# Ledger of designs, part 3: VH-VL binders against G-type lectin S-receptor-like serine/threonine-protein kinase SD3-1 (SD31)

Target 1, 127 residues: G-type lectin S-receptor-like serine/threonine-protein kinase SD3-1 (SD31), of Arabidopsis thaliana (Mouse-ear cress) (p93756r25to151)
Amino acid sequence: EIQLGSKLVVGENTLWVSNNGDFALGFFNPPGLLNRFSIGIWFNSNSIPYDQRKVVWVAGAGVVVSDNSSYFELTRNGELVLFDSLLGVPVWNSKTNRFSVSSALLRDDGNLVLLKDREEIVWQSFG

## First folded at step 12 (VH-VL; from zd5 with heavy chain R32S)

Design ze2
Fold by ESMFold2, look of step 12:
Structure ze2 (fold): chain C 127 residues (1-127), chain A 124 residues (1-124), chain B 107 residues (1-107)
Amino acid sequence: as target 1 above (127 residues)
Amino acid sequence: QVQLQESGPGLVKPSQTLSLTCSFSGFSLSTSGYYVGWIRQPSGKGLEWLAHIYYSGITSYNPSLKSRLTISKDTSKNQVSLKITSVTAADTAVYFCARVRYDWFRGYTAMDVWGQGTLVTVSS
Amino acid sequence: DIQMTQSTSSLSASVGDRVTITCRASQSISNYLSWYQQKPGKAVKLLIYDASNLETGVPSRFSGSGSGTDYTLTISSLQQEDFATYFCQQYDNYPLTFGQGTKLEIK
């Protein structure tokens, strides 16, 4: 379970992982791009090279940030925000600040969900 | 252990197509982790990046020459090829191939292993 | 296109000297910069990547530093085998571009 204020940063080896370990959410460099990173969810298999693993979701349909300590945060007001620190602006958000989000969960089916009262799904990555 | 070697025609006539082959060993483009690219150096001049290719077939080209360049791979032979069409004397250079490391989290890095280069002269 | 400038085309030094070679980018490149050594008749050798990371097998007398637009390769105690031309290269954005080179002449 992912608490309000949790953050992933480009260049740090940190991931949000589902309970059974089958899915991971984190930054990656899409092949063919230079100094550009997406946030996404992929199958988390140790036996398969990362770029062969299936990416099941990317924030903002492939919106990218640069390697300048850019980050992905579940904010205290309940939004998922992808922030480009080089440009100094958010480039994507979940638009959930009005939903009373208490936490997030990367489910064992690969769906990232935002929860109210740690139970009710009020947003999900698979629309 | 890792080696790259360029081969080419040595001499080519103006207006023809220059074909170059990079043969490599100690790694493969059938699996992830590497790009292979081409760089050239005209006599007494600096280095110019031309193109690179990832194992998946994703390519990138120097836009100043893009209309004349084609990069391709033959994974079964551990080869990457470059063609440059409509050559002129300005295409006379030493041509290098090089390997580049790629990491899912870090991305594209520097050209970590180079071939020794092959001279191509464009002359009538 | 990002232009890479090495303002010194050649320099001369003695064995044992500390040598500094500079490279300037026309815009910030976020430390996406490498240094190469080129000797006649030999394959180009990677020395430094990501501005400051020493490539495996490269002697520790080589170091890289800098940020933003200004980058430096330093050889702390020059050896006879360090006679070569040194190039910087950026990989922040396409097209990949190189500095024109600095030839190091050893007496």
Scores: ipSAE 0.721, ipTM 0.864, lowest interface PAE 0.8, mean pLDDT 90
Fold by ESMFold2, look of step 15:
Structure ze2 (fold): chain C 127 residues (1-127), chain A 124 residues (1-124), chain B 107 residues (1-107)
Amino acid sequence: as target 1 above (127 residues)
Amino acid sequence: QVQLQESGPGLVKPSQTLSLTCSFSGFSLSTSGYYVGWIRQPSGKGLEWLAHIYYSGITSYNPSLKSRLTISKDTSKNQVSLKITSVTAADTAVYFCARVRYDWFRGYTAMDVWGQGTLVTVSS
Amino acid sequence: DIQMTQSTSSLSASVGDRVTITCRASQSISNYLSWYQQKPGKAVKLLIYDASNLETGVPSRFSGSGSGTDYTLTISSLQQEDFATYFCQQYDNYPLTFGQGTKLEIK
């Protein structure tokens, strides 16, 4: 499970992965763009080069951030926030700060969910 | 070892089409990790990026020359080609091809291996 | 287009000198900058990427620094093989653009 305050930063190249390892959530540079980064979920297979893996979700339908210090955070108020550190603004958020979110989970079906009381889904990436 | 080598016509008359070939070894454009691009340098002058192509076929062109440029690849031959239409004396330069490093996480990073260049002169 | 300016086109120096070469971008490029070395009749060599990362196999006397719009390449103790032309390149935005080059000559 992903705890409140957890953060992914473009330059750190870290991932949130599902329990069975089949899906990963992280920053990537879409091929053909020049050092612009999306946050997305892809099918995670060791035998397939990253840019050939199937991307199943991208935050904000392909919104991008501009540099290595930009980040994606599950805030302590229960929001997922994509922040562009170069521009100094959030470019996307889940708008869940009043949903009593206690954690997030990247499920084995590739769905990123925000949980209330660690069990009730109050937001999901597919919805 | 990774190596790139340019070949071209040497001399081209104005208004003709310039065709260049980059032959490379030690890597492939059948899989991810690299672009191959073209850069030119007129004698005693600066470098100008022209175009690059990714293994998937995604291309990018310098917008100042975009209407005159075509980049293409032949993955089975380890070749990338550039065509420049309607050449003038301003197209006289040494033409380089280079491998461009790309990573899914870090993105575009550097032109890490270059060819030695081939001179093309446009003259009547 | 992002213009890259190397204000010095030619620089004379002696073996053992500390040499700095500057590069200025017309807008912030977020450290998406590389330095190259060019010698006549030889392939261009990558020295530095991401403003400050030394490319594998490049001698440690080379270093890069800077941020925002202002970047430098430093050679801490110049060697005979370092006489060449040096140029910067930005990869923050298309089109990819280069500085005009700085030719480092023996004094």
Scores: ipSAE 0.657, ipTM 0.841, lowest interface PAE 0.9, mean pLDDT 90
Fold by OpenDDE, look of step 15:
Parts: sequence; C-alpha cells; structure tokens
Structure ze2 (fold): chain C 127 residues (1-127), chain A 124 residues (1-124), chain B 107 residues (1-107)
Amino acid sequence: as target 1 above (127 residues)
Amino acid sequence: QVQLQESGPGLVKPSQTLSLTCSFSGFSLSTSGYYVGWIRQPSGKGLEWLAHIYYSGITSYNPSLKSRLTISKDTSKNQVSLKITSVTAADTAVYFCARVRYDWFRGYTAMDVWGQGTLVTVSS
Amino acid sequence: DIQMTQSTSSLSASVGDRVTITCRASQSISNYLSWYQQKPGKAVKLLIYDASNLETGVPSRFSGSGSGTDYTLTISSLQQEDFATYFCQQYDNYPLTFGQGTKLEIK
C-alpha cells in the first residue's frame, strides 16, 4: 500500500512494487529520449535487464520530465502528480482530488489503483 | 576486456560515400545497456559527435549531418557501421567509435570505452 | 545546440601541481557532464561522468565538480602521465557536444 504523501524522485532507484514483486512502478528513461524520464509500470523480473522489461503502463501516454529533481507523488489530496522541477509545473495529474483517495496500490496484475477507504477503486491505470 | 576498433578506407574522394566499421569485443549489442556511437576529430580541433545506435536499433544523429549519415549494426559480427555520403574536405578527420553505457534509471551516461580512431582523408 | 566552452585551450603545469580545468555550458545541463582524457595514438579515456563520478580505474587525484552551467575537472597532484588533452562533454540534450579541449603541457 502506498501512503498519501509518498514520492518517487528521478535518479533515485526507488520503486513502488506490487505485493508479489511481479510489477514495479518508477521513473525510467525511455530509450531514444536523451535523459528524459517517464513514470511507468513494468513487469519486474530479476532475470531480465531493466531496459528489456516490458512496460505495461506509462503515465500520460509518454509524458516525460527533464530534471533530476523531478518527482512523482501521491499527494495528500489523493492525486498522482508528475512534477517537472525544471519547468516548475505538474506535467501530469490523475485528477482524483475529488474522490477521497486514501491510498494507492500497485496490484499484482500490474494495475495501479487509487483507493477510497482502502477498498473502493476510484481510479486505475488500466482504466 | 572491452575493445573497439575502427576501420575505414583511409582516403576518399570528394562526393563519394565514406564507409566506416567499428568492430568490438567484450560486449554485445544483442544485450541491453549500451550504445555504440561515432565521434570525429579534425586535426587540431575538438570532438564532434556524429551518431549512435542502441542495442534495440534506435538511432540518433547529429542534426547538422543527419541527411548524410547512416548508422547501422550487425549484431552477429559485433560491428557498427557508419556511412557518410557526399563527402568533402570538411569530412577529413580521425573517426572514433565508442561504447556508451545506458542505465534504465539514469539514461545515457558516458562513453566509457573508445577505439583508437582511424584517419580518413578526403582528397582528390 | 548546447555549446561547451573550456576556460583555456592550453595550460602549462609541473608535476605535483594542482590543476583545474573549467567547462561552461551555454545552458544548464543538469550534471550530465563527462570529462575525457586524450593522448596521441591512444584511445580516449573516460575520467569523470555525471559531473563528479570517478570512472572505475581512474586515479583518485582526478575529481569533478560543478552544477548548472559551470563544471571543473581537478587534478590534485599532477603526474607525468597526466599531460594530455582534456575534453568535457554534455549529454543533457542532443546533439551531444564537446568542449574544444584543454591541452595540458609540461612547463
């Protein structure tokens, strides 16, 4: 379970991982984009190099950030926000502040869900 | 040990196509994590990046020369090739190939191993 | 294109000297900066990457620092084998670009 206020930062190899470990969410550099970074979910297998792992979801259909201090957070208002620190603006938002999001969960099927009351899915990456 | 070695014609006439080959060992472009690129250096001058190719086949070119450049790889031979069309005297330089490390989280990182270079002179 | 400018094209120094070579980018490059050493007839050698990370096998007398647009390569105590040409290179944006080089010569 991902708590409100949780944050991932570009260049930090921190990940949100599903309970079974099969999926991970984090920043990555899409090949061909010189040091620009996306937030995505990929199949997490130790037998496969990271850059060969299958990405199953990317926030904003390929939105990228360009600064090493950029971050992705689950805000205290219950939104997933991708923030470009270089631009000083959010570049992607789940727009879920009105859904009373209490937490997030990267499910074992690779679906990132935002939960109300820790049970009701109010948003999902596969949706 | 990782090694790269450039080979070329040494001499090319103006308007012809320059073909270069980078042969490497100690790593493979069938596996992830590397680019192989070309850099050139005219005598007494600085370095100019030309192009590189990722293990997946993704290519990037210097925009100033893109129309004349073609980079390709032969994974089975551990070779990367560069073609430069319509050469002029301005293309006279030592041509280097280099390996670039790539990291999933950090992206393009560094040209960590270079060849010794091969001189190409464009002259009539 | 991002222009990389090194403070000097040529620098004379003696063995044991502390040597500093600077590199300035025309815009911020977010520490995507590498330093290379070039000697005639030898392969270019990576010294520093990401502005301050020492490449494996490179002597600890080499160090890199800087941020934004301004970066520095420092050799704390120059050795005989360090006389060479040094280049900075940015990889923040395409096209990749190099400084013009700084030739470090024996005084």
Scores: ipSAE 0.835, ipTM 0.925, lowest interface PAE 0.6, mean pLDDT 95
Fold by OpenDDE, look of step 12:
Structure ze2 (fold): chain C 127 residues (1-127), chain A 124 residues (1-124), chain B 107 residues (1-107)
Amino acid sequence: as target 1 above (127 residues)
Amino acid sequence: QVQLQESGPGLVKPSQTLSLTCSFSGFSLSTSGYYVGWIRQPSGKGLEWLAHIYYSGITSYNPSLKSRLTISKDTSKNQVSLKITSVTAADTAVYFCARVRYDWFRGYTAMDVWGQGTLVTVSS
Amino acid sequence: DIQMTQSTSSLSASVGDRVTITCRASQSISNYLSWYQQKPGKAVKLLIYDASNLETGVPSRFSGSGSGTDYTLTISSLQQEDFATYFCQQYDNYPLTFGQGTKLEIK
């Protein structure tokens, strides 16, 4: 479970991983996009090099950020925000601040869900 | 040991197509982690990046020359090729191929191994 | 395109000297900067990547620093084999671009 205020930072190479380990969410550089980073979910198989792993979701339809200090955050008001630190602006937002999001969860099927009262899905990446 | 070696015609006439080949060993483009690219250097001048190709076939070109450049790979032969059409004297240079390190989390990192280069002269 | 400027095209120094070569980008390149050494008849050699990371096998007398638009390659104590041309290269944005080079010559 991902708590409000949790943050992934490009330069830290940190991941949110599903309970069974099959899926990971984090920043990555799509090959061909020179040092620009997307936030996405991929099938997390150690037998496959990272850049060959199947990406199953990308926030903002492929929106990218630059700079190692850019981050992806589950804000305290319950929004997923992709923030470009170079530009100093959010470049993607789940727009879920009105849903009383209490936490997030990367499910074992690769679906990232935002939960109300830790139970009700109010947003999901598959949707 | 990683090695790259350029080969080319040495001399090309204006308006013709320049074909270059980069043969490499010590790594493969069948796996992830590297680009192979071309850089050129006119005599007494700086370096100019031309193009590179990833194992997946993704290519990138210098926009100033894109219309004239074609980069391709033959993974089975460990070769990367570059074609430059409609050459002029301005294309006279030493042409280098180089390996580029790539990391999923960091992206492009460096041209870590270079060939020794091959001189191509465009002259009538 | 991002222009990389090495304002010093030629620099004379002696063995043992501390040498500094500067490189300026026309815009911030977020430390996506490499330094290369070129000697006639030899393959270009990577020295520094990501502005300050020393490439494996490169002597520790080489170091890189800088941020934003301004970067520096430093040779703490110049050796005879260090006389060469040095290039900076940005990989923040396509097209990849190089500085014009700084030729380090023996005084």
Scores: ipSAE 0.842, ipTM 0.923, lowest interface PAE 0.6, mean pLDDT 95

## First folded at step 14 (VH-VL; from ze2 with heavy chain R106Q)

Design zf4
Fold by ESMFold2, look of step 15:
Structure zf4 (fold): chain C 127 residues (1-127), chain A 124 residues (1-124), chain B 107 residues (1-107)
Amino acid sequence: as target 1 above (127 residues)
Amino acid sequence: QVQLQESGPGLVKPSQTLSLTCSFSGFSLSTSGYYVGWIRQPSGKGLEWLAHIYYSGITSYNPSLKSRLTISKDTSKNQVSLKITSVTAADTAVYFCARVRYDWFQGYTAMDVWGQGTLVTVSS
Amino acid sequence: DIQMTQSTSSLSASVGDRVTITCRASQSISNYLSWYQQKPGKAVKLLIYDASNLETGVPSRFSGSGSGTDYTLTISSLQQEDFATYFCQQYDNYPLTFGQGTKLEIK
């Protein structure tokens, strides 16, 4: 489970991974873009190079950040925030600060969910 | 161990198509990890990036060359080619190919291995 | 297009000197900058990538620094083999662009 305050940073090889390991969430550079980075969820197969793994969700439908200190955070106010450190602004936000979010979970079906009281789904990546 | 080598016509007449081949060894464009690109240097002048290609077939071109460029690859031969149509004297240069490292997490880096270059002269 | 300017086209220096070569971008390039060494008849060599990372096999006397628009290549104690032309290149945005070069010559 992903705790409030957890953060992923561009260029670091750190991921949020589902319990069974089948899905991962992290930053990636879409091929064909110079050093612009998206946050996405992909099938996590060790037998396939990363850029061939199927991406099933991207925050903000493919919004990118431009600085290698940019980050994706589950804030202590319960929001998922994609922050571009060069521009000094968030470029995407889950808008969940009023939802009493206690944690997040990347489920074994690839759905990223935000939880109230560690049980109630109050936001999800798949619609 | 990683090597790139350019081959080209040496001399080409104005208005014709210039064709260049980059042959490489010690890595492959059959799988992830690298771009291969083309750079030129007119005599006594600076370097100009022309194009690059990823193993997947994704390409990018310098827009200043007015779509005269085509980059392609033949993965079975470890080759990348560049065509420049309708050449003029301004296309006279040493042409280099170079490899670029790509990583899913780190992104695009610099041109880490270059060929020796091949001179192409555009002259009547 | 991002213009890369190396204000000095040519430098004279002696073996043992500390040498600094500068490169200025027309807009911020977020440290996506490399330095290359070019000698006649030899393949171009990558020295520094991401502004400050030393490429494997490059002597530690080479270093890179800078941020935003202003970047520097430093050779801390010049050796005979370091006389060459040095280029910067940005890879923050297409088209990829190079500085015009700085030729380092024997004084």
Scores: ipSAE 0.619, ipTM 0.843, lowest interface PAE 1.3, mean pLDDT 90
Fold by OpenDDE, look of step 15:
Structure zf4 (fold): chain C 127 residues (1-127), chain A 124 residues (1-124), chain B 107 residues (1-107)
Amino acid sequence: as target 1 above (127 residues)
Amino acid sequence: QVQLQESGPGLVKPSQTLSLTCSFSGFSLSTSGYYVGWIRQPSGKGLEWLAHIYYSGITSYNPSLKSRLTISKDTSKNQVSLKITSVTAADTAVYFCARVRYDWFQGYTAMDVWGQGTLVTVSS
Amino acid sequence: DIQMTQSTSSLSASVGDRVTITCRASQSISNYLSWYQQKPGKAVKLLIYDASNLETGVPSRFSGSGSGTDYTLTISSLQQEDFATYFCQQYDNYPLTFGQGTKLEIK
């Protein structure tokens, strides 16, 4: 499970990975955008080069951020937030602060879910 | 139908600032999936990419010209502007603006619609 | 920067000919390659994207192939309206770069 307050930062090469390792969530460079980043989920296979990986979900339907320590966070209020540090603003938000989110989970099927009481799905990437 | 049209001064003196405007229709830079860029072509030569601007306001520049380029957008007017400072004869070219589309799931990007270009001559 | 080199700057052909234009990148560009057609006084036209995908509205006589550093644009049967200049362009890395162009002329 992903705890409230967890954060991925551009340049740190950290990922959220499903329990079975089949899926990963993290920043990637969209085609033609070397120094820009999106946050998304892809099938995590060592047989597929990083630049050839197909994403199965992207936050904000294609929002990009700068490489100035921008970050993707599960906030203490239970929201997924993509923040562009260069612009100084959030560029995407799951809008789930009213759902009493307690944690997140990247499922083995590649679906990122936000959970209430660690059980009830209140938001999902594939939804 | 998607269309882009460049406009510029036609003639600019050396050391001055060149201002170009790209007016477009058929799409908006208020939504994801598109961005607009500038490309130039000196007479008888190849194409040179200059800059892009995304719907979020993020910009990308050709490093060789970055210090002289400023790209901006006015979403309400469907316009993208490019400024080039301290121009020289080397900046004489036809200037194009183009829409770039991308698909996150299919994994492709392309400059799918171009303007017809506007000639800019730098001369004393 | 990634240099894009087209094998020929000028090519002469006749209507009905099979024409091949090659483009080589200085490093692998992972199929992030587009082909464009340019005619004087007209907007540049996208032909192929992602190395082999035919753009909507482009005649099926155009095709793209290749991988790694080497890519090819093929016109299976050249038509009169196909005489133009063709450019390849990589979007794998910034700055985006174009080939120098191949002018297809009437023989």
Scores: ipSAE 0.072, ipTM 0.756, lowest interface PAE 3.4, mean pLDDT 91

